# Designs tried in a protein design chat: VH-VL binders against Large ribosomal subunit protein uL10m (mRpL10). Part 41

Target 1, 224 residues: Large ribosomal subunit protein uL10m (mRpL10), of Drosophila melanogaster (Fruit fly) (q9vpl3)
Amino acid sequence: RGKINIQRPKAPHYERARVVAVTQPKYPELPKAKSCFKTRAERTQQQQENPYNEIIAREVRNWLDHSRLVAFFHLSSITADDIFRVRVQLHKQNLHLKSYGSKIIEQAVKNTRYEAIVPLFHSNHCIVFSPDPEKTAALLRIVRRVPQMVLLGGIVEETMLSRNQLVAYAQMPGLHAVQAQLVQTLSQAPGHLIQQLQAHQNSFVQVLDVHAKNQMNEETPKST

## First folded at step 15 (VH-VL)

Design hd2 (from hc44 with heavy chain T30D)
Fold by OpenDDE, fold request of step 17:
Structure hd2 (fold): chain C 224 residues (1-224), chain A 119 residues (1-119), chain B 111 residues (1-111)
Amino acid sequence: as target 1 above (224 residues)
Amino acid sequence: QVELVQSGAEVKKPGESLKISCKGSGYSFDEYWIGWVRQAPGKGLEWMGIIDPSDSYTRYSPSFQGQVTISADKSISTAYLQWSSLKASDTAMYYCARQWDYSFPLDYWGQGTLVTVSS
Amino acid sequence: DIALTQPASVSGSPGQSITISCTGTKSDVGSHNYVSWYQQHPGKAPKLMIYDNSNRPSGVSNRFSGSKSGNTASLTISGLQAEDEADYYCSSYNSGSHWVVFGGGTKLTVL
């Protein structure tokens, strides 16, 4: 009786192999353990129904509606300490730095006049809000020194501006300054007009005087 | 019109110090930053660093950190690039350019300053 | 060294349209960073041709156009003219390293 090689058992006879193959219990595929890792899609769906997201979206909308200056930034990796420092600097100028997820922004601006800003929020972003559009220059001065913040654009007085337009806006003389200049210009206008009117009158009088003098000289009989 | 005018070409020896200048005009000098760009002979453009003339805030590319000093005098609307000790490898054209910040383009350029360092 | 990748050379005939590519990373071109293009003629300072991916400064011909998709920016020159023969450089701010980067430059030859 040949030593049963326990390490390499001879393949069973064909018939036995067939019976074994047929009688092998088809174990139902164990339900693939739903990896507790909710697929990004499931998380996204659950996030959509999260009342918290709605609240945040409302907050964003509220900020947008009450801000006369809004600036959008790409935010690269920044430390908590650095962002805090920036926040403090901005806050001193009544500028409010906020960061929201792209989905929240999308939800917040959906079916609003601000919907056009959605394409700006494909990555990490932050938003600065202010009730005062005159703070645009101050804002830009601060954020220019933050390498992690890249200006993308903004909203000023309900008008969406490109980053270049925002810079240009910041460079404009303040409304009050312009108003003052306008008042000054307007105040000078009557003076100039009067001067012009007087110049013509004076010229006319001079011409008349010359004419009168010439007539008087013609009427003086040459006393021979 | 916005214009940046750089100092003239320099011929120096290794070990010498050098300071070149870039004068801006036609705009508020303190509202824009000045970037410096190196171009070695037959090579591409290399951003060296940038300065805010308003308070002399400076930032350097790592390759140029400690190798050069960028400074500015806003009173005369002038930015400077200086070396304490020139090397032969510093031979290049150097450009200054106006730049709003890091992410904005170099919109106006100086004519360039050629620096030649030869023994 | 972090650099943007450009073809070393591109050539075209007068009247043709050519495109120069500029490939970066997610931290530069591929981010919300803006790409600029510069033209440099021999012995001259670079000139800004395109900024913010697709904008032309005043005085730049409408034959020059810029675009960006993914990590690649493109400069297109339509109706190629002899005067377009120059070196072209792309540039972008790198949000990872926090400095400005240039491409290696592309020599455009008008054949």
Scores: ipSAE 0.876, ipTM 0.949, lowest interface PAE 0.5, mean pLDDT 88
Fold by OpenDDE, last read:
Structure hd2 (fold): chain C 224 residues (1-224), chain A 119 residues (1-119), chain B 111 residues (1-111)
Amino acid sequence: as target 1 above (224 residues)
Amino acid sequence: QVELVQSGAEVKKPGESLKISCKGSGYSFDEYWIGWVRQAPGKGLEWMGIIDPSDSYTRYSPSFQGQVTISADKSISTAYLQWSSLKASDTAMYYCARQWDYSFPLDYWGQGTLVTVSS
Amino acid sequence: DIALTQPASVSGSPGQSITISCTGTKSDVGSHNYVSWYQQHPGKAPKLMIYDNSNRPSGVSNRFSGSKSGNTASLTISGLQAEDEADYYCSSYNSGSHWVVFGGGTKLTVL
């Protein structure tokens, strides 16, 4: 019985070879290895994701996730001293004034429920965060006296509000009383209330869209 | 219903002092600001200034700074516009209006006070 | 003087649509600042018709609409009626000067 040559196995009989060829699992061609050589452009784009920007974006997300009150402002030219004074006043009320670049905000809110705020950040803006929605009135009282800050809108209890809705919210008697009233109203006319709430949301989105469009039009160089 | 009621028309001579009033009702007077707007005869609207009646914080347009004084008495829900010495050029209709802050609209207006300054 | 620019006059026939323009700068209309529109009949106080660029107060006809693009805001009145004959003023907060500015006003005549 001839030594099975394990180094050069005899080619199997034609029929066996055919069966083996047909039964060979067609492994899906591994997608041709996208050459691990990320083009310098892709590396530069990935490297331009400045680890620092990611850290800041995470910070922004943390603020958004832990804040029950968020207010957005357009910020015009303001001195360091003036902004410091405002910050101190806000801080006394446990309100936190922050400023972030548009790219950071975009990165922070990407694929989140807050993505709709991105159009608000095409110019100089600042954000005020608070864990307490009851501080809305205090916030508005302070910022009204700052001519360099223009209220654009906000988020209260995970709900986006227009600037007018935010003012109205601040004027309502305590959160619990409002909630009780809301529940009562909803119980009486659920359909109409939903429509009104949707209308307000739509109005907010429209305002945001107008802002976005205005900003896009400013970026389109008049090709004269 | 929100309403602003202004004092009646005034006829004055140059050099005289004048104080006109604007009384608000139908809302919390101290929660909103009061703006003043001038309209000269046959001319457009001019924003003069604004007051927070809660603490009498005031701001003026540069053209009216030092020319007029805006004040308020929150106890009677009334804002005031006053001149120490009237000029013929002060002849105009003066409106008060409710304004939440600088960037918010003038949402409710008084009926206006006509001030005529003639020698 | 920092002012918003409006046409002096606009005219239209009953049932037509007309548009009044309001042109400002990057510090007022061209910024994130909101534009308001006011209607004034002869001998009457101004009335707010549009706020925050495109919102209508309660009681204002849906024939009135507002928009903003770049440094220009627009008031459109559809289905023009005789009662619409009035002066119209645009207004905005100026973030550079930190005061409210008005347009020069537009006289609308219904023919």
Scores: ipSAE 0.874, ipTM 0.946, lowest interface PAE 0.5, mean pLDDT 87
Fold by OpenDDE, last read:
Structure hd2 (fold): chain C 224 residues (1-224), chain A 119 residues (1-119), chain B 111 residues (1-111)
Amino acid sequence: as target 1 above (224 residues)
Amino acid sequence: QVELVQSGAEVKKPGESLKISCKGSGYSFDEYWIGWVRQAPGKGLEWMGIIDPSDSYTRYSPSFQGQVTISADKSISTAYLQWSSLKASDTAMYYCARQWDYSFPLDYWGQGTLVTVSS
Amino acid sequence: DIALTQPASVSGSPGQSITISCTGTKSDVGSHNYVSWYQQHPGKAPKLMIYDNSNRPSGVSNRFSGSKSGNTASLTISGLQAEDEADYYCSSYNSGSHWVVFGGGTKLTVL
């Protein structure tokens, strides 16, 4: 009597197969969870209403409110090991590297003084937080050697700084608050930071205008 | 005032070694990096590599990796570009420039060093 | 070789406005990477004219302006003058390859 292969049972006799096929409980196809067919808009709304996202957004706000040094970076493709190494180096200096989704950042900074940073987070990004503004130089020393991290700007002592201003700040000795204000005043008119942050949007409009003008000039037939 | 001064023009034969220099002044030399840029006659600019003079951290463009050596002596605020064996194709103008990191601009340039390699 | 694309030449008359384009990829111009523009007169070293897409260094004329949209950066020179005749190069950091790339250069002629 051949060992019943329990892993590959022989196909039952035709009659038995028929009975089994008929007696197999037809489990109603679980209604395809409405969640799979939710419109992109509904998904976006549901993601906004995700209690988890709210918790994370609150965390982000907490970091922003308690940090005297915040630096924003574009993050290109980086290995987990490389990120870990960078994180360890930063942590030794009481610098905290965090990464959040763009939507979470938007939610976190909505209707806050930090709302102006939203345009920086359209791509992969990371943020470094510190309670100590004196660590700016140490931060920059570490991250400038990480080719996957591109400095975009930062906040020091509640003052938003461009990437150039942040570098200048790190190079200046003195009272942190006064130093930040001095760098801001010396380098650019207050309107320039906003312009830089909005530069992508404004540049798009300008390029479109230039393109439109060029097209109009090409369509003007040289009336010979 | 920030200034980069490069060594003078060089005329060499194929197979010879060469080391050209770039001296920085008017700023803290170890706080900024030095990039090197090649420009062949009648051609465009080519980024060769960069060095952090504070600890001689160096990175090269793939086209120049193993072809040249970039070094620095922070004690005399000088960066160097060197060849072990020159080729005729190395004939070009070479510029050093100050650069804070990879993503920052080359904000101050040396006057350039013309290297001519002719048999 | 990964390079940014520029027109080989552009020309304009004195007083006119001209634009030089620089087209890259998502890893360079199209990313959060910053574009720089350099001016080079014959026999001279390049000079930084625009950094971080649209910023002018001290001493650079306000006739020079920069912008970036998508994968294309643009240098605009308004009120063209004879001294503007030069080669112009765009540059950007490439986040994929992790090196600096230049455009092929544009020769500007003032007619």
Scores: ipSAE 0.872, ipTM 0.946, lowest interface PAE 0.5, mean pLDDT 87
Fold by OpenDDE, fold request of step 17:
Structure hd2 (fold): chain C 224 residues (1-224), chain A 119 residues (1-119), chain B 111 residues (1-111)
Amino acid sequence: as target 1 above (224 residues)
Amino acid sequence: QVELVQSGAEVKKPGESLKISCKGSGYSFDEYWIGWVRQAPGKGLEWMGIIDPSDSYTRYSPSFQGQVTISADKSISTAYLQWSSLKASDTAMYYCARQWDYSFPLDYWGQGTLVTVSS
Amino acid sequence: DIALTQPASVSGSPGQSITISCTGTKSDVGSHNYVSWYQQHPGKAPKLMIYDNSNRPSGVSNRFSGSKSGNTASLTISGLQAEDEADYYCSSYNSGSHWVVFGGGTKLTVL
């Protein structure tokens, strides 16, 4: 009575293999999960002066005002399932992943202390909000393993931090004291941080300028 | 000071197996990832893959997927690059480097391990 | 193979300023991805010279500067010195393919 090798089943006889191949339910290729993230173009088209945009902008403001930790990410092409998984993981840590259109963000932060974040939102982006700055390490641990998310920077305790500074912050022992010292150091060295933040801003502005120039060049009708 | 020290040069024959090492010091080894970079003689840098030593999460470049194995032992702050069967085309300098994630720079590099595969 | 494009070689005289370009795609250099620059002397490991497009690590000379515009990153070396003779590589994370890409490298010769 030959022991059925369950670990390496012998390839079925050709005829059986053929029948199995034909009887395998061809599950329709699940439509490539359209990126739940509407393309920038789709988002821009929907952002007509819709009263709805104001509501969303208010929501964004509310998140910003009540969050002690805000992290900004570039979001590349990600499936709905993948983003859902990430969302669930983050949610377990009381981290809230949100995605908003650039215009909505602009509207939300206009004339606020957060206006400096506007240049970050010229591409597909997502934001993670948390009421707890101690969750920075947990956040980074999760998002590091999401190739579609690129850390750009964030806000911790109302202080804008570069991506490197966020990493450094996460590595600091959760001592409120160290955070206070960081804030003090950041408050005392406004010049270098501003320069580094400005360097990123300048880079973003340059990218925006190039994008604006490219858009202007595309809108110039070839007067044939 | 952050330092990555790699194992010494290797001379092997085609078909032989090889495991080279990269030991990190001067930082928390499990907080950063280790990337491996190949440089063939007279050629440019090629990113091979990356490992998170904390749980051995690993990702490879498509060109190196299935060709090499990246592993780590966090207890001794060491990352490894391994071949099951070397080819002449594997002759190159191999660098390990510290990398916080995919989008962060390779900020500290090992001195490199020269692997020569010759019949 | 997804690669960043660099000139094969650049040359300059001592004291001059030279620029090395690195051209990629929207998925790497042209996105919000960060570009890094590495210097490699013969027989030595690469050294990080610029990260996040324009930042210098500690210990790197202020003669080195980085910038990015569109799909092109640039490394500028001012006041060229003999010690700057090396190979320079740009690098970026490709958000489309989800791996790190390098440029082909640029050999800088100081005349």
Scores: ipSAE 0.871, ipTM 0.947, lowest interface PAE 0.5, mean pLDDT 87

Design hd2 (from hc44 with heavy chain T30D)
Fold by OpenDDE, look of step 16:
Structure hd2 (fold): chain C 224 residues (1-224), chain A 119 residues (1-119), chain B 111 residues (1-111)
Amino acid sequence: as target 1 above (224 residues)
Amino acid sequence: QVELVQSGAEVKKPGESLKISCKGSGYSFDEYWIGWVRQAPGKGLEWMGIIDPSDSYTRYSPSFQGQVTISADKSISTAYLQWSSLKASDTAMYYCARQWDYSFPLDYWGQGTLVTVSS
Amino acid sequence: DIALTQPASVSGSPGQSITISCTGTKSDVGSHNYVSWYQQHPGKAPKLMIYDNSNRPSGVSNRFSGSKSGNTASLTISGLQAEDEADYYCSSYNSGSHWVVFGGGTKLTVL
């Protein structure tokens, strides 16, 4: 019985070969391994479609809507330790330091009153949020000593401020102080008016008195 | 009106110590920082360093680190620049200027103090 | 030393407009950092003329204007006058080194 050559099996009969060819499982061509390197465009598109980005964008909007003080900073060559240190200092003052990607910010502020801030986020940036605009001075005091943080501007009471305006705002007396000054000024106004009115009356009376005295002196006949 | 007034011109010999002053007025002295700028004869402006008078926080340019000492006395609204040992190369005009922080401009300048170091 | 680059000299006739350039890097002029310009007359202290790229302090003539594009800032002086003859310095905070840098200065001559 001839040893079945298992190494080079004789080609099957033509009909059998056809059947075998038709019954061979057509394995779908394995998709050519898309280079693991997603193009920047693909990454950007995937990031836009990521439900997580939408959640973060909502978070950003929520911070913007509930904050009365928002400050924008450029970050340069800052270490994680430095950021942490600053965060702790800010947190002690109820200031919240956050960092978001530019795309997230863009998505968050699209078609909102905050759309103008988008150009500020072309590089590494951070945002500080506060519910209290009176904390502006405290914020600036802390961040001035952080060379890696450059103040770009901010939003105070829904008003966009330049960096200089923000500094000026921080230097202004508190609202209560200003109100107190205003009340004091207003309370003094009637007194001053009364004083001025009385001054005129007093002057008039003095003039009349002098006139009366002069008339009396003219009527006193020199008793020769 | 904001004004910075510096001490008068100084003529010194190499090896001598020197302390020059800059007095600020017309603003809250502790709310702004004071920067120092050197200008060698016929040369450009060089930023030396800066001080926060509120707590005497200081930072120097690398070129001036360890070469000079910047200090301030907020009680008299005065900043100082001092040398422990002057060199001939220290001959220059020295300006103090008000600066809110590192990234803000030098908005008001002193009139300058000429320091001449010669043998 | 990290410095901003300015032309050594610029000249113009009275009434003309001249521009002084200040070129830096991405860490200073080319970043979100702000550029300032200073005027210095002979024997006098520098004076701030432009801050935050294009803003004029009070008391500075509207003939002075500033702009920034890319890594280059520009000071433009319109209607040149004899009194404008001075040295001009640009300045910026450098975010890489974390100190203030000056340009080399430009001597403006009014012809």
Scores: ipSAE 0.860, ipTM 0.936, lowest interface PAE 0.6, mean pLDDT 88
Fold by ESMFold2, last read:
Formats: C-alpha cells, sequence, structure tokens
Structure hd2 (fold): chain C 224 residues (1-224), chain A 119 residues (1-119), chain B 111 residues (1-111)
C-alpha cells in the first residue's frame, strides 16, 4: 500500500507558506458576540488551511475572465505523449489546454453566472481556454480526432452553449466576415447595416431553428 | 435538407471485389464524418468505422480493421466502402450515416445497400 | 463486454406506456456518456429518436422520452400506437475502448 498523494512535482511547502503568510491581509475583528467563540488567530489559521486551492482558483478565474472561448471535455486515459501532442497542436491555434480539480473549479466559479458548469467536473476532465472565439472550429477539428476527449459544452462570448450549440456556432459561416462587415457597415450608411444584420440574423435564426427542432422537448426560451 | 443516398443492391460471388457508395447532399459534406454500419440478416447494428472526408482520416472498429476499406471523394460529396475479396459472411445490409464525432449521434442515415454474397 | 444490453422484446397495449432499458458499463453509459436511441421499422433505415440521453430531434413525437440513471439508459414511449411497433437500438461511445457500440436491439410489439 505505498501510494502517496503527489499533485505537483516538488511543491515546496515552506516557500508557499512564506508567501501566504506575507500576503495575508489584516482582518477586521468579528463582532464582540462572535469573538466569544473563536479567537482572531484561529480564524487566520483556518484561512491558511486552504491556500493552495485559493491560489489555483484565482488562476482559473483569471482564465475565465480573459477567455472568450472556453470548452469543457471529459478526458479518459491518455498517454503523456498523446496529451502533449494535443496540447502542442492546440497551442499553435492559441488554444490552451488545462486541467483543474473539481473543488478548485467550484471555488473559482462560486457566486458567478458560471456556477452551472460545476456538474461537468465530477469525473476526469480538461478545459480549453482561448481569447479567440473564432478558433472554435479549429478546436473542434483537432479534438474530434482525439478519442480520449469528449466534448461536454462551452462558453463563447460569455454565453453558455451546449455541445450541440457549440458545434453549430463553429459552423456559422463568416464569423470574421460578420465582425468585419459590421465594422465596415458602421463606417457606411445605416441602410447597408440593416441589410447585413438581417442577413446574419437570418443565418443565425436558421441555426437556432435547427437546434430548437432538435430540442423541442426542452422548451428553450427564444431570444429575439 | 440533409440526405444520404447509397448505391443499389449488389449480388456477388465469393472472391469478387466490391465498392459501394454514399452520396451526401444538403450540407457541407467535408464538415461531418461518414460512418458505416453493418446489419447482418436478422441481426443488430454494428458500427464499422468512420471517415472524415476533409482529409480522409479513417478509423475502424477492431472487428473490421483490415477487412474493408473506407474512403471518400469530397469533390463529389461521396464516401465509399470497399472489399477486395468478398466472403459469404459479408452478406448484410450496409448503412452510411452522418456523425460529428465518436460521441455524437448518427443523425442522418442512408437508405442502405443490401450486399448478397453467394456461390 | 463491448455491447450494450437490451431486453430482446417488449410488448404493450395501445395507449399504455412502456420502457426499454439499455445497460452498459461505466465506460459506456455513465455520467458523461451520451446515449442515443434509434427506431428501425422492417426494411427501413434506423431513425434517430433520442440523442444526448434525453433530447428529441425535430419531428420526433414528445411521446418519446429518454433518461439515464447510473449505467442504465431508458427509452420511454407513452401513449403507445401501432406505428411504434419496430426494433429499437441504443448506442453510446465507449470511453474505455474508444468505439461506438450498439445494444442488441429490442423488438417492440403493440398488442
Amino acid sequence: as target 1 above (224 residues)
Amino acid sequence: QVELVQSGAEVKKPGESLKISCKGSGYSFDEYWIGWVRQAPGKGLEWMGIIDPSDSYTRYSPSFQGQVTISADKSISTAYLQWSSLKASDTAMYYCARQWDYSFPLDYWGQGTLVTVSS
Amino acid sequence: DIALTQPASVSGSPGQSITISCTGTKSDVGSHNYVSWYQQHPGKAPKLMIYDNSNRPSGVSNRFSGSKSGNTASLTISGLQAEDEADYYCSSYNSGSHWVVFGGGTKLTVL
């Protein structure tokens, strides 16, 4: 039974304990009634009991805040060579493959609109982050060749998408053309803008209509 | 309107070669995989493998690895299933179906191609 | 075991509800595995009835519903009609072996 819990190679506790001690803010004292039950030192020590999770949770929060594309995957057993090849291939497209414990993700999204993602992390998983939502098609093209990764869903432009909606998003023609046409149209007459918005709305509605028909039993609210 | 149209029924002798086709329309053919499914007479469905028409990436189930060849010509939106030497045990109905990846459903199916191999 | 287990047959009377089970392993039918259900009438191609465990494609009657609990997926048909008489197959992606697997099929008879 010689199993040890190794989460990271040589995570020096003493160095991180120093950082935690230095970075601990001076907390206000609790109301006098509460302090009858716990001392200030006990509360400070309780806060320090979970410093690793807090630091990593901030990292996840930072990725979520700065990524316009986030995709979630279930991950089955994969060799180190295979996952490395996938990570390199994704990185070439500005796609960043990460994995975090479910408790850390839970803390990272607590009190945010993203709390709904927590159930996705009950099993082995990985997450891909990117500032570039136009890379969704490239992401899906790479990952669908990886038998060990199963798409669960994603977030695009701060909107939660099911895995089927994410695929539909990736298939929308001219995402860059839509963005570029909008910029060009804003520099041109309003009538041209209306024409282009109507064309893109129609394409977008067509995709949503296909998904709504596929999801008729879900009774999804329709956005105008 | 997504549609997969397969080639007609085939009656063959053991040892003969055969190539059956599946033509897709109503969608961008190279954006989805084509999977092949076998159904022996009176039996259930068996997943044989897939092809990504965009670059001919293929993957076979272990039961069919080395037994058939899956190919595609995206310029005519067509996928193929091919035998170099048919056996009587290859008698079955063969379906093509569209699939995004392994974990997504087979959402649109061809009508099937009945292959009969007898002496 | 690389196949999903279904009962060989199920029967019901018009208007009743019936349930067809599909049992696999954690690698086939688990919390993050997606199960699909297909209906096949004699001489016809299979038709997708349920995907992603519980979703219905456009044009599929709301009498068909899917669910999953543990390592068992279920297809429920309410208000049974004569047209529902067919073979039903479940399918899933096996995350351990990395292949698509089908159940053996269930013949539904409407009495």
Scores: ipSAE 0.730, ipTM 0.882, lowest interface PAE 1.3, mean pLDDT 79
Fold by ESMFold2, fold request of step 17:
Structure hd2 (fold): chain C 224 residues (1-224), chain A 119 residues (1-119), chain B 111 residues (1-111)
Amino acid sequence: as target 1 above (224 residues)
Amino acid sequence: QVELVQSGAEVKKPGESLKISCKGSGYSFDEYWIGWVRQAPGKGLEWMGIIDPSDSYTRYSPSFQGQVTISADKSISTAYLQWSSLKASDTAMYYCARQWDYSFPLDYWGQGTLVTVSS
Amino acid sequence: DIALTQPASVSGSPGQSITISCTGTKSDVGSHNYVSWYQQHPGKAPKLMIYDNSNRPSGVSNRFSGSKSGNTASLTISGLQAEDEADYYCSSYNSGSHWVVFGGGTKLTVL
């Protein structure tokens, strides 16, 4: 095998080293059966896949960096047809359903504010990414219909939210929602534009007041 | 304050139809599901199914599929539970409750509707 | 074949702390399952006491607390009072069958 650092020290038997890199020592495992024992082939395959983990972790980091909405779900057993149908429904709303291994997630969020999400990926899971936080309500309405997906929480505008907070966020009007409503009003039939603008301007002021109260109560997450 | 108010107690004979109601107030009715829960006399709670009032999406537990009909009229903030032909075994207390989705709690409950089916 | 197991009854004296257990499988009371607890006085509708394993709704006394460890959820009532005498139900969403399930209920008697 032509991979660098092929002959590495072995990992500890109960905790895989919390910092396991190709350049760090490993303790040997105590195997009971051949299927539980790390063979040379298994160690070689693990080392071969480390470079691919970095590529996939970069993909996850790119999704996190460009997504203003991220939602986490526990995923129970689901058929390929059903998950494909869900993925298509979500994609139509600019919502991107993904799943990654826990080690990939850990690598992607290492030394970031998002390290707290790693425990969510110890069980079977999926993630939905979107650049559009205004799609939170659409996301929740679609996945409510998917019995195999259980909402765990999310990230909106770089703020980590519990599942209850994410639902509450989806129920609040946003500035983007108000802007979309204004465009829709302006595109309505002619003859009533001035009166409709005055009514919507009053509604718009009330939405801004709600947003100001939410921003006053919101904790700004650390950037480090 | 969120409130769910159910229709009054019913005394019926086997084979009769029945439709009971659950009216919600104090929240946006079509933003939450309405679940129905049965409690037979002296027994525990049993989840029957749900409806999303926004578009009438409905799902039943297997024990109640085909046994009842759940419906809603969001224009009057009301959900319904309906039998086409009552059986004596349908004698129970029936509750409606608010639920975001399957995994969320039943956070507000109606007072219950006692249905008694006897010959 | 998934069920939530609760003791049929529990009793305690005023001022005592008591705990009601709710045991299931990994698919209904596992690490990512959310357990709720309901109180039901005779002739009354159930009332939500604990949600998401340990959260307390507004208006529920802080004498009520919830926890979950392994496949067992627990409702603890500290400073037991006569008004706590009721039936208590746990519930969760079963990820295998995909239905809401309830425990069989626990009758709490204040001695």
Scores: ipSAE 0.738, ipTM 0.884, lowest interface PAE 1.2, mean pLDDT 79
Fold by ESMFold2, last read:
Structure hd2 (fold): chain C 224 residues (1-224), chain A 119 residues (1-119), chain B 111 residues (1-111)
Amino acid sequence: as target 1 above (224 residues)
Amino acid sequence: QVELVQSGAEVKKPGESLKISCKGSGYSFDEYWIGWVRQAPGKGLEWMGIIDPSDSYTRYSPSFQGQVTISADKSISTAYLQWSSLKASDTAMYYCARQWDYSFPLDYWGQGTLVTVSS
Amino acid sequence: DIALTQPASVSGSPGQSITISCTGTKSDVGSHNYVSWYQQHPGKAPKLMIYDNSNRPSGVSNRFSGSKSGNTASLTISGLQAEDEADYYCSSYNSGSHWVVFGGGTKLTVL
C-alpha cells in the first residue's frame, strides 16, 4: 500500500519478506514522483533493447528446470576439435555441454535461489546439464581428463554443492536412496552433517567438515 | 586411514635402471590419481606427473616427459616411478601423493624414497 | 617456465602472527584458480595445510588460515609456536600451461 504503481507484481508472492527490495515498502521512496510516471513508451523502449537476451535466458531457465544435475567449469583455451570430442563423449552419457554469457546467466537466475552462481561466469566457462544425477560420476571421470576444464561446483536435485561436495556425492554407493539422503544431509546445518554422515562413510566426514566450513566462504567470495 | 607407503631408499650408479613403488591403503585405490613429486637436495618441490590407476591414463609435466615412466597395478594398489637410465642429476627425494584431478590438492603423501645416484 | 613466487624466508617470535605470500600470474592465482599450502618439516613429507584457497583439512589448527586477493595467495599463521618452524610451499594448477606448479618455498624461522 502506498507503493510505487510502476512496479510489476511477479516476485512478491514468493519472496515477499526478504531479499527482494519490495518485501517491505523499501522500493523507491514513494514521494519520488518520477518513478510513478514512467510512460508506456519508456517501458517498451527498455524491453526492445534486450530481446535476444531474454530469449536465451529462457533457454537457460528451461535447462535448469529440466536438469537434476548441473555442473560448472572454468574453461581455458581449447581447440574446436578437442571441445567437440568432449561434447560428443558427454552426449553419449546424456550430459549436455553448453556455454552462455554472464549477462544471460544473470538474467536467467535473477530472483531465484541460484543467483549465487553469477560470479562463476565472469571468465570463460562451460556448463554441463543432465536429467540424470546418477551420471555425476561419469561426468567427473570424463572431464577430469580434460586439462582445460576446472570443476567449480554444481547443482544436484536443486541443491547447490561445492566442487568438493560434488566429488563426494559422485563417490557414494550407486543406490538412489543413499545418494538422495546424502544430498539432504549436505543441505542441513553443519552440526548435524558430521553425525549423520559418519554412519554412512567414515572418510566422508572429513570431506564434509571442510565443506561445512567452506559453504559460506568459498562459494560466496570467489568473485571478490 | 588413507596411507601411502613407498619403497626404501636406493643407491645407484649412473646408467642403471630403477623402479620405486607407492602402495595405497585405506581408500579405493582406483578412485584417485597418484602424482609423483621430486625434491632435489636442498631444493623445492616439483610436480612430475600423474597416473589414474583405473586404466593407466598417465600425464607428465614437460620437464619429465620422456625421462621417467609412471605406471600402476591397481590389483595390488601400487603405483610405480621408473627410470631406464639414471643420471647423477636424478639424485633426489621422490614422493607419491594422492590427487583427485589436476586442480585438486595433493591430500595424502607417502614418506618419500631417497634415490642417490653417484660414482 | 611459470613459477609461483614466495619469499625465501620469514621469521617471527612466539605468539606473533606472520603471513607468507605466493604471487603468480592470472593463470596461476586468478579468480578461478585453487591454491593449496603445504608444510614440510626437515626430513619429513609435506603435509596439506590449506586447500581451495582458504579451507583447512581436519586436524589442522585454526591458527592457520589462507586467503587470496588479486594474483597473490597468503598463508597466515597466528599465535606462532616453535613447532611451526618449517618450509611452506604454495601450489596451484596453471590454467594456461595445464600443469601443477609449486612455489619456491618459504623457510619460517621461529625466533
Scores: ipSAE 0.777, ipTM 0.903, lowest interface PAE 1.0, mean pLDDT 79

